# VH-VL binders against q0atu2, part 219

Target 1, 119 residues: q0atu2
Amino acid sequence: MLDKKARIRTSREYRNVFEKGKRLSGRFLIIYYVENALDNNRFGFITNKKIGMAVIRNRIKRQLRAIVREYQGQVKNKHDIVLVARAGIGKSSFEGMEKDYIAIMKKAGLFARNANKID
Below, E stands for the ipSAE of ESMFold2; O stands for the ipSAE of OpenDDE; V2 stands for 0.75 times the mean of E and O plus 0.25 times the DockQ between their complexes.

## First folded at step 11 (VH-VL)

Design e66 (framework fv_ivicentamab_arm2; at its last look DockQ between E and O 0.22; V2 from the best seeds 0.00; counts 0 for: pae E 10.4 > 2, placed apart)
Fold by ESMFold2, look of step 12:
Structure e66 (fold): chain C 119 residues (1-119), chain A 119 residues (1-119), chain B 110 residues (1-110)
Amino acid sequence: as target 1 above (119 residues)
Amino acid sequence: EVQLVESGGGLVQPGGSLRLSCAASGFTLSSYAMNWVRQAPGKGLEWVSIIYEGGYTDYASWAKGRFTISRDNSKNTLYLQMNSLRAEDTAVYYCARGSDYEPYYFDLWGQGTLVTVSS
Amino acid sequence: AYDMTQSPSTLSASVGDRVTITCQASQSIDEYLAWYQQKPGKAPKLLIHKASSLESGVPSRFKGSGSGTEFTLTISSLQPDDFATYYCQQYDSYGYPELTFGGGTKVEIK
């Protein structure tokens, strides 16, 4: 689970990322990201009703949190990053979500230089 | 000048196929989510399809399986392949650029190309 | 997909009139609604995004408001250039993009 200080919490914080940030789309995910004024990264996760029932949305959130936690040490600091799950993500595997996350984060330039375990 | 120019419309028989083009100038097409939106004569606007900057695609439910969005980055051109055309597909087809921060509202439109499907 | 109901379908008005157009979403779309203007034979033009954020170059007489399921576009003093058809559009940024436009409101000269 991600540390609580590494979570985007308020509507204002989410709005800031959506309004001021850059976006990049992948197969299963869309990310929005912006520099913040903190000494850490913060992550938000959005799985709306279009994805499916609550149990499916909660499973997707847990999987995305696990992926983010696994790679969080390689993410360039001082960013607010919102992961938006696409409606089709419910049919993906954990591996598929992970590959999509890695590809998006590399394309966005958000991985630090020494990201040795990233494919 | 930032511009989108559609081409490839015309008269086609039911069951036929047609490929639309949208040439972008003044910006790099692959840096934005790109969309097709259509408008039947005397009717409102209807979203057709999107291709994200990462290359992933989505479609309106009625278009899936018949229409294919694609792009050629070397030509800075967006395409819509339309197959199994019906009279109800008669419309002006617009290409539209998603905004920098949200791919789902459109801040730049072409002037459209007319597709007429009739015997 | 969210259904968007736009009213009225047609509105007759004179230059200088205050005009309001309503758009209703079948489910909450928070603030993720855009407004477009379309003149005959022309492509749509984006006026407003995020319910109330005016695009650059759009006159300040255009104002958007609303959140959740009910949205309005107001033209505070109608000008000759404003006779056009107006469309609302939901853009759910949280999921699969089945984007939906309202049916349109034609603003005609009285």
Scores: ipSAE 0.007, ipTM 0.567, lowest interface PAE 10.4, mean pLDDT 85
Fold by OpenDDE, look of step 12:
Structure e66 (fold): chain C 119 residues (1-119), chain A 119 residues (1-119), chain B 110 residues (1-110)
Amino acid sequence: as target 1 above (119 residues)
Amino acid sequence: EVQLVESGGGLVQPGGSLRLSCAASGFTLSSYAMNWVRQAPGKGLEWVSIIYEGGYTDYASWAKGRFTISRDNSKNTLYLQMNSLRAEDTAVYYCARGSDYEPYYFDLWGQGTLVTVSS
Amino acid sequence: AYDMTQSPSTLSASVGDRVTITCQASQSIDEYLAWYQQKPGKAPKLLIHKASSLESGVPSRFKGSGSGTEFTLTISSLQPDDFATYYCQQYDSYGYPELTFGGGTKVEIK
C-alpha cells in the first residue's frame, strides 16, 4: 500500500488538484496533476458509480494503486496526481490499465528521464 | 503578451517538402501541448498533429508518415515537417496551443502561414 | 476519428436574433467539446470548452449545452461582432485523439 505521505487524503487536497491542476485523458484513466510544495508525490484515486458496483470499484482502485506503486519511483517529484477511472476501465485488463497509465504519464511528462520499466 | 507566430509557408511543387515553424513568446512552449491545425481555402478546420508536454506525438490518420511535429525547447519553437506534399495539402497552417488545463482544445492560435502546393 | 456534423452550414440572421447552432457527434464524446469563432482572415478563437464552459472574456450571450452526441451553441441576442463562422471540435477519442472539427456554420447578416 502507498505510504500515508504519498496519498491525497483530504477534500481540500483533492479540490486543489482539480482547481489548479492540468487534466489529461487516457483511454481508461483521466489524470489531474499539479505541482506541490513537498518533497514527495501524492496520489489520489477516484472511482465513481459509473464504473460499476462497489466491489468493482474497489478492485479497480486496488489495481490502480498497484500500478502507481510499481512506477512510483520513476515519477518526477513534487506532484499531486489524481487518477480518475473512466467508465470503460471495468472492461480493461490490468495490463491495459497499466499501459494506459504509462501512456498518459508519458504524455504529461511526469516520468523522470532516467526512468526504467517504461517502454 | 503571449503569442504564436508561424512561418515557413510558401509555394512548393507536388512531391516537395516544407518545414513550418511556430515561434512562441510570452510562455514556455514545452510546458504545453502544441498542435498544428490547417484550413484549406474556403474550407473548415482540420487537426494535423499534437506534441504533448512530455514530447509524445500524435497525428491525424491522413498525416501519418508524411508529417512530423517537433519542437526545439532552446528556441521555444514548434515545427511541422511536411513531406510528399500534395495539392490537397494547400492550406493555411495554424499552430495552436493546448490549454493549460487540458491539451485537447486550443486557447491560443497563431495567425497562420499559407502553404500552396502547385505545379 | 469521430465525425462531427454541424448544422446549418449557413445561417442568416439579424442583430438581436436568437441563433442556435448544432453539432452532432458520430459517437458519444461526453462533454469533451469545444466551440470556436473565426472571422475572415483571422485565426479561430476559443469560445467554449467542456461543452458549456465559457472562456474568459467571452460574452454571456454565448451558451454551450449538450452532452453525449448532441450539442448546441446558442447566441441569445446576436450582436454585430458575432457574424462569423463557428466550429465545434471534439476532443474525446478514447485518450488517443484524432481531434476533429465540425464543418462549420457561417453566421451572416440577413
Scores: ipSAE 0.646, ipTM 0.904, lowest interface PAE 0.7, mean pLDDT 93
Fold by ESMFold2-Fast, scan of step 11:
Structure e66 (fold): chain C 119 residues (1-119), chain A 119 residues (1-119), chain B 110 residues (1-110)
Amino acid sequence: as target 1 above (119 residues)
Amino acid sequence: EVQLVESGGGLVQPGGSLRLSCAASGFTLSSYAMNWVRQAPGKGLEWVSIIYEGGYTDYASWAKGRFTISRDNSKNTLYLQMNSLRAEDTAVYYCARGSDYEPYYFDLWGQGTLVTVSS
Amino acid sequence: AYDMTQSPSTLSASVGDRVTITCQASQSIDEYLAWYQQKPGKAPKLLIHKASSLESGVPSRFKGSGSGTEFTLTISSLQPDDFATYYCQQYDSYGYPELTFGGGTKVEIK
């Protein structure tokens, strides 16, 4: 579970990310992201019925939150980021979702390339 | 005025190399994904490569290993290094800016620079 | 890679005509399709993104429609400035982008 302050909670907050933000698609994930005026990052998660039954959607949401939590320290501060699961995500492994997340975050410029390894 | 200006095209022999430049003015290259798109004489458009805001790159399958996209943020200039050139690479090469919303459609194009690969 | 089939390849029309260009994707791309206009010797110009969203400064006589696999670009009352080649482009990426353009439709004076 992510800290409450790190979660996008209201429909108004989600709408802001979709209306003002940028979109970048990955293999299993799409991110929508926008810089915020806060001191922290906030994440939202969307799994729709095209993915599968509620049990599958709930598993995927839990796994995505775990991935986001694991890589919090790599993410550039002051962003609202919404992760939308694509229909094919149900066939992915946890590792597959994780690799896709890292790739799209790096492409978006939100996730430092070789952070703290070459200083 | 927001614009892109390509240079570096010319006649090159098969197997040769050439580096194209694309100078941006009126905006900051590093805030956008930047693309190369080519067009053989009298033919249609073909996507070549992208460099994302975060600095990561992707290529058309046929371009991998031969072409390298890069940018110099201090010079606000995009590059395409082309190696092992073939007659089939003869085309006008355009640099094209990915939209502010997402990187994969192009809201600004340069005038193009002609690359002719012939003996 | 998504094959993009554009038709017709050439279209002859008169000023004031209603012109329709079709673009078909080999598989669903939802609404992730752009339309470009290219005049001889010039770079392409973006007209429409997300199948139907008109770009600022593009005349309202241009209309994009469709979703899934079938898309159209309509010019409701053709003007002299509209004689050009038009290209559709899919941009429904699944991680590794394989961006593809249609073959183009040349709109020429009858």
Scores: ipSAE 0.790, ipTM 0.903, lowest interface PAE 0.9, mean pLDDT 91
ESMFold2 (binder alone), look of step 12: mean pLDDT 92; pTM 0.945

Design e67 (framework fv_ivicentamab_arm2)
Fold by ESMFold2-Fast, scan of step 11:
Structure e67 (fold): chain C 119 residues (1-119), chain A 119 residues (1-119), chain B 110 residues (1-110)
Amino acid sequence: as target 1 above (119 residues)
Amino acid sequence: EVQLVESGGGLVQPGGSLRLSCAASGFTLSSYAMNWVRQAPGKGLEWVSIIYEGGYTDYASWAKGRFTISRDNSKNTLYLQMNSLRAEDTAVYYCARGSDYEPYYFDLWGQGTLVTVSS
Amino acid sequence: AYDMTQSPSTLSASVGDRVTITCQASQSIDTYLAWYQQKPGKAPKLLIHKASSLESGVPSRFKGSGSGTEFTLTISSLQPDDFATYYCQQYDSYGYPELTFGGGTKVEIK
């Protein structure tokens, strides 16, 4: 579970990331990201109806939060990052989502210690 | 003012190698994704390669293994190393800056440098 | 990879004419399409991104529209400065970018 302080919670906060941030698309995920004025990172998660039923969308959100939490220590500090699941994510494995997340974070320059592409 | 200036083009024989340079001024190159785009004489535009803000690279399928994109942040300069050149590589090569919002459309272009591959 | 088809390849027009250029994608690219203008001997210049968002400094006579697979660039009242070749470019990436341009439309004097 991500700490309360590490979560984007309000519509206003999401809107700020979309309006001022950068966009980078992966196979199953899109990230929107912007530097914040805080001393920590915050993450948001969006799963739209094209992914599937509420139970599937909730499962995807839980899996994405688990992935983000696992790699939290590698993310450059002071960023608001929103993960948007693409329609095809429902057919992906957990490992597939994880691999896509790592790839897009590295391309964005958001992984401070593991920025070099390995695969 | 922001600008990109390519250099290093010229005549080279089939099987030869050539390195193109692109000097950026008025902005920090490492803060953007940078691209190479080429145009054969009298033909349309063709994307070649990208280096992302994080330093990762991707290539057009026909370019992988023969072309290498790189940058030197201390010199604010982008490079394209071209090996095993063929007649069909004859083109004007443009350095192009990916948008600040997302890397895949190009808001600033250099003047181009002509590469001619001929015996 | 998405094939991008522009039509017509060449069109002849007079100053003051309304000109429409079409760009067709082989599959849906949502709105991830840019338009460029290229004059002879010059680099391309970005006119429009995200199908309809006009770049700063681009005259309002240029308008982009469309979504999915069919897109248009319209010049409402052609000026002498507008005789050029126009290119569309799709940028709907799925992790590995295969950026593709249309073949170009040359707008020439009638």
Scores: ipSAE 0.752, ipTM 0.895, lowest interface PAE 1.1, mean pLDDT 91

Design e68 (framework fv_ivicentamab_arm2)
Fold by ESMFold2-Fast, scan of step 11:
Structure e68 (fold): chain C 119 residues (1-119), chain A 119 residues (1-119), chain B 110 residues (1-110)
Amino acid sequence: as target 1 above (119 residues)
Amino acid sequence: EVQLVESGGGLVQPGGSLRLSCAASGFTLSSYAMNWVRQAPGKGLEWVSIIYEGGYTDYASWAKGRFTISRDNSKNTLYLQMNSLRAEDTAVYYCARGSDYEPYYFDLWGQGTLVTVSS
Amino acid sequence: AYDMTQSPSTLSASVGDRVTITCQASQSIYSYLAWYQQKPGKAPKLLIHKASSLESGVPSRFKGSGSGTEFTLTISSLQPDDFATYYCQQYDSYGYPELTFGGGTKVEIK
């Protein structure tokens, strides 16, 4: 689980990200993101009923939180980021979700790249 | 005030190479996803490639391995390196800016530069 | 990749007419569709994004509607400036973008 300071908590805060933020879609995830006035990043997670039953949605939410936590140190500071799971995410492996997250974050300019690495 | 100006088009023999440039003015190119879109004479629009705000790239399947999109932030200029050119690559090439909200629709276009690959 | 079919390919109309252009996606793209206007010899101009959101400076006679697989662009009271080819574009991306344009509809003023 992420520290409470790193979580988007209120409907008002979610609306701010959707209204003022940018959108970028991946294979299994969509992110909405906007710069904040804090000294830290905050994350939100949305799993819709189209994904499947509550037990599946809860598993996916836990896995996404684990992925976000693992890569937290590589994320550009001062952003509110909402992850929305797409309907097809239930067919993905943990590694598949992780790779999709990294790719989207790099494209958004939110996830640092090692300049010496090729591909 | 904001504009995109393409250059570098011309006549090339099949198998040849050509580099297109797109100079941006009135805005910072690195703050947007930038695209190349082409149009064969008398035909419709065809998406070629994107470079995202984070500097990562994607290509139409037919363009992979032959075309390379890049940018020089110090010159505020976008490039398309085109290799192994074929007659089918004959088209007007447009530089197009992805919207601030979503990178995949285009709110600003250059005037285009014609590339003719003779048979 | 999504097939985008526009109809009609060409349309002749008089100034003042109501013109309707249709765009059909091979599968649901929700509302992730843009409309562009292209005048002869010029670059395309964005008119509408997200199926129905009119861009600033675009005349109110242009209206977009639809969702899922069926979309329309309507021009009420056609003006001489509206002689152009119109393109729809889907942008419902799944990681590796496969952005697709419709074939275009040429509007000819009689």
Scores: ipSAE 0.753, ipTM 0.894, lowest interface PAE 1.0, mean pLDDT 91

Design e69 (framework fv_ivicentamab_arm2)
Fold by ESMFold2-Fast, scan of step 11:
Structure e69 (fold): chain C 119 residues (1-119), chain A 119 residues (1-119), chain B 110 residues (1-110)
Amino acid sequence: as target 1 above (119 residues)
Amino acid sequence: EVQLVESGGGLVQPGGSLRLSCAASGFTLSSYAMNWVRQAPGKGLEWVSIIYEGGYTDYASWAKGRFTISRDNSKNTLYLQMNSLRAEDTAVYYCARGSDYEPYYFDLWGQGTLVTVSS
Amino acid sequence: AYDMTQSPSTLSASVGDRVTITCQASQSIDSYLAWYQQKPGKAPKLLIHYASSLESGVPSRFKGSGSGTEFTLTISSLQPDDFATYYCQQYDSYGYPELTFGGGTKVEIK
């Protein structure tokens, strides 16, 4: 479970991330992200009807929260990050979502560790 | 006053190798995704490769295994190592900065450096 | 990879004319399209991102419109500085970049 303080909860907060943040697309996920003025990270999650039925959207939302929680310690502090599930995510496995999350976070420079080294 | 300046182009024989450089001034390369884009004489633009802020890389399918993008943060310089060059690699090579909003459109370009692959 | 088709490939126009360039994507790219201007011997310059968002310093006579699969760049009153080649570029990526440019439209003096 993500702590309450680690969740984006208000429409205003989501709007701030979309308007001022950067965007980066993965296979199953899009992230929007921006530095915040807090001392912690906050995450938001969006699943829409293009993904599928409510039972599928609810499963995906729960699995994404579990993935974010598992990797919370690797994320650079002071960011608001919104994960938007793409239509194709409904066919993905848990492992597929996890790999996509890790890849996109590393590309964004939001993970403290990265495997691609500069010459 | 931001700019990108490419160098390292020239004439090379088929099968040869060449390393291009792109020196950045007025901004920090590591804070942006950086790209290489090429243009064959009299033809259109073709994306080659990206290095993301986090240091991860992606390539056009035809460039994989032959071309390597890298950067040296201490020199604020982007590189493209090109191996196993072919006549169809003849082009002006531009380095291009991904926008501050997202990495996949380019708000700053260098002047380009010409690579000619011929015997 | 997304095919991007630009038309016309060449356009002859006079100063003061209204010029329209079309860009078609092989599948929907929402609004993730940029327009660039390239003058002979020079690097491309970004004009528009997100289909219709004008870059700072770009004259208001340039306008982008469209979404999905059909996009248009319009120059409302062509100026001498506008004779150039224009390129559209899709940037609706899926995990790794599938970046594709249109073939270009050369706007030349009539």
Scores: ipSAE 0.289, ipTM 0.799, lowest interface PAE 3.4, mean pLDDT 88

Design e7 (framework fv_ivicentamab_arm2)
Fold by ESMFold2-Fast, scan of step 11:
Structure e7 (fold): chain C 119 residues (1-119), chain A 119 residues (1-119), chain B 110 residues (1-110)
Amino acid sequence: as target 1 above (119 residues)
Amino acid sequence: EVQLVESGGGLVQPGGSLRLSCAASGFTLSSYAMNWVRQAPGKGLEWVSIIYEGGYTDYASWAKGRFTISRDNSKNTLYLQMNSLRAEDTAVYYCARGSDYEHYYFDLWGQGTLVTVSS
Amino acid sequence: AYDMTQSPSTLSASVGDRVTITCQASQSIDSYLAWYQQKPGKAPKLLIHKASSLESGVPSRFKGSGSGTEFTLTISSLQPDDFATYYCQQYDSYGYPELTFGGGTKVEIK
């Protein structure tokens, strides 16, 4: 599970990410992301009714939180990131969601890779 | 003002190796996802490899294990190391810039460098 | 694994003609499709991104449309400078699976 301080909790905080952030779309996920002033990363999750019934939405949300938690150590510090599940995500496997997350985070430049820097 | 210039192409025997260079000017290469795209004589465009802003790399399935994409930030230059070359690797190799680092359509292309793999 | 099918492979046209090129994706790519123009011996040039967004400096006679799996590039009144090969490219996959180009459409003088 993600620590309380790593979660976006208020409508105002979500609105800030949507209004000031950048948007990238994957097959199953959309992310909105913006640098914050908090010295830590925060994540938000949105699953809407177009995905399916509450049981499916709750499963997707739980799976997305697990994926984010697994890779949180690779995410560059000081970002607010909101994951929005697309309508088709209910038909995806866990592995499919994970691959989409990794791809979009690489695309955004939000993963740290190098152990040693070069000039 | 902004441009990409490829070099390093030439004739090489099957099983040989070759390193291509792509010199960027007018912009900072590390701020973009950079790509190699090839085109066999008289054929269509084929994506080869990408290096993301954060330094992660991905490859076409047929290129994995044989080709390595890299960059030297101090020289503002992109590279493609090609090993175990085959006749079907004969192509013009283009260096291409991913637009706005958020999207992987190509808004800037080099002139290309011809690689011929033949005995 | 996105398969991009482009048609026709070759098209003969005269100056002033309306030309339409089609691109089909094997699965939905939303609007993440770009169109490129390539003249002999030259690198490709970006014309359109996000299915319908015309690049700066590209003439207004070029128009992209479509979403999901079917896309079109239309040249409303073909000019001498437009005889070239055109390629579509999906970028919804982020390179994983692979970024994919259509097979190309050569627009030749009639």
Scores: ipSAE 0.008, ipTM 0.624, lowest interface PAE 8.8, mean pLDDT 85

Design e70 (framework fv_ivicentamab_arm2)
Fold by ESMFold2-Fast, scan of step 11:
Structure e70 (fold): chain C 119 residues (1-119), chain A 119 residues (1-119), chain B 110 residues (1-110)
Amino acid sequence: as target 1 above (119 residues)
Amino acid sequence: EVQLVESGGGLVQPGGSLRLSCAASGFTLSSYAMNWVRQAPGKGLEWVSIIYEGGYTDYASWAKGRFTISRDNSKNTLYLQMNSLRAEDTAVYYCARGSDYEPYYFDLWGQGTLVTVSS
Amino acid sequence: AYDMTQSPSTLSASVGDRVTITCQASQSIDSYLAWYQQKPGKAPKLLIHAASSLESGVPSRFKGSGSGTEFTLTISSLQPDDFATYYCQQYDSYGYPELTFGGGTKVEIK
């Protein structure tokens, strides 16, 4: 799991990312991201009912947090990033979600480490 | 109009090095993912490397450690530095622009530059 | 890891013929497939992305279809400009790029 310090918690903080941030769409994910004034990155996660039943949404949310945690050392510091799951994510594998996250982060210019750090 | 023009190809001995250039006109290179794709004489297409908008790079497994993709935004030019060249690296090398929708298929290609690795 | 197999390797046809080229992926790539046309001595030209989405300026006689592991490119009424080599390309390996092309299908005059 992600530490409390690395999580976007309040509706005000989510609104800031949506209103001021850039948007980038992947196949199963949309990210909204903005530079923050903190010493660390913060992540938010949104899964809506179009994805499927609560058990599926909760599984996806856990898997996305695990993916973000795995790659957080490669993310450029001082960003607030919100991951929004698209409807089709419910049919994706863990690998599919992981690939999408990595591709989006590379496109956004948010990954700072060598390709060797990413399988 | 938008164009890509490669240069720098030629004859090089095994173990040698060569740097290819790709000059872009009519658009800004840094706003796109840029790729190198090669084609051995009489053979099919083979992807070599990508540099994303944000500057992150990826390589075909066989190219890692020998080839380096880079760009100079002030010159609007893409490069491929090739080291430790082998006979099997003989090919026409194309620079190719990743689509603005998806950086992994290529909507604009240069004319190519021939690299021959031979004694 | 993605193997892309095209068939046939060579196809002989006459102007006005309906031509079908097949591309098979070794594993499902959903619809993440592009088609390119390459004429001798020239760079490839993108025809289709997302398996079926025709690029601007490409004649409507070109159609892509398929999903998963089996894909086709159809030219409904072959023109002289269409004698070329055609390549499919998967782009489902995107997060860990391992982009692969089919071996090509040469469409030549009967």
Scores: ipSAE 0.372, ipTM 0.817, lowest interface PAE 2.9, mean pLDDT 89

Design e8 (framework fv_ivicentamab_arm2)
Fold by ESMFold2-Fast, scan of step 11:
Structure e8 (fold): chain C 119 residues (1-119), chain A 119 residues (1-119), chain B 110 residues (1-110)
Amino acid sequence: as target 1 above (119 residues)
Amino acid sequence: EVQLVESGGGLVQPGGSLRLSCAASGFTLSSYAMNWVRQAPGKGLEWVSIIYEGGYTDYASWAKGRFTISRDNSKNTLYLQMNSLRAEDTAVYYCARGYDYEPYYFDLWGQGTLVTVSS
Amino acid sequence: AYDMTQSPSTLSASVGDRVTITCQASQSIDSYLAWYQQKPGKAPKLLIHKASSLESGVPSRFKGSGSGTEFTLTISSLQPDDFATYYCQQYDSYGYPELTFGGGTKVEIK
């Protein structure tokens, strides 16, 4: 679970990220991201029915929140970031999702580059 | 004001190497994903490679292992190092800027530089 | 990678004609498709992104439509400046982006 202030909470805030943010796609994830005027990062999570049944979607949401929380300190401050799970994510492993998250965040310039730190 | 200018093209023998440059002016290259796209004489467009804002790279499957995309932020210049060149690499090579909000379509192109691979 | 098929490969038209170019994706790309115009000896120019969103400064006679696997570029009243080759490009990116262009459609004077 992420702290309340680190969560995108309202439809208006999600809409702002989708309309003004940059989009970058990975193997299992898409991120939308935009700089905010706050002192902290905020994260949103979207899992749609194309992924699978509610049990699978709930597992994916929990795993994505855990990944984001683990790497929260590596993310450049002052960003609103929405993670959208792609249809194929239900067949991925936790490690596969984690690697995809790290790769996409590094590609976006939002995650510190360190070639020797995997995990 | 905002432009890309390629250079470094020319005649190269099969098996040879060549390095292309693309000088950006009027904007900061490191704030965008930058691409190389080629076009064989009388043929269509073919994507070659991308360097993302964060510095990570991806390549067309046929380019992997032979071509290397890089940038020098201090010179605001993009490069394509081409090794083990073949006759089928003969093309005009364009550098192209990925759109600010979506890096995979291109809103700014250079004029192109011709690479001819022939004996 | 998604195969992108354009038709026709060449079409002959007169000024004032309505011109229609079709682009077919081998599988659904939602609306992640761009259209480019290229004149001889020049770099391509972006016309449309997200299947139907017209780039700033592009004349309103250009219209993109479609979603999924079938896409169309229409020029409602062809002008002399419109004789060019047009390319569609999918950008429904995968983890290793295999960006693909259509084969092109050359619009030439009848």
Scores: ipSAE 0.095, ipTM 0.743, lowest interface PAE 5.1, mean pLDDT 87

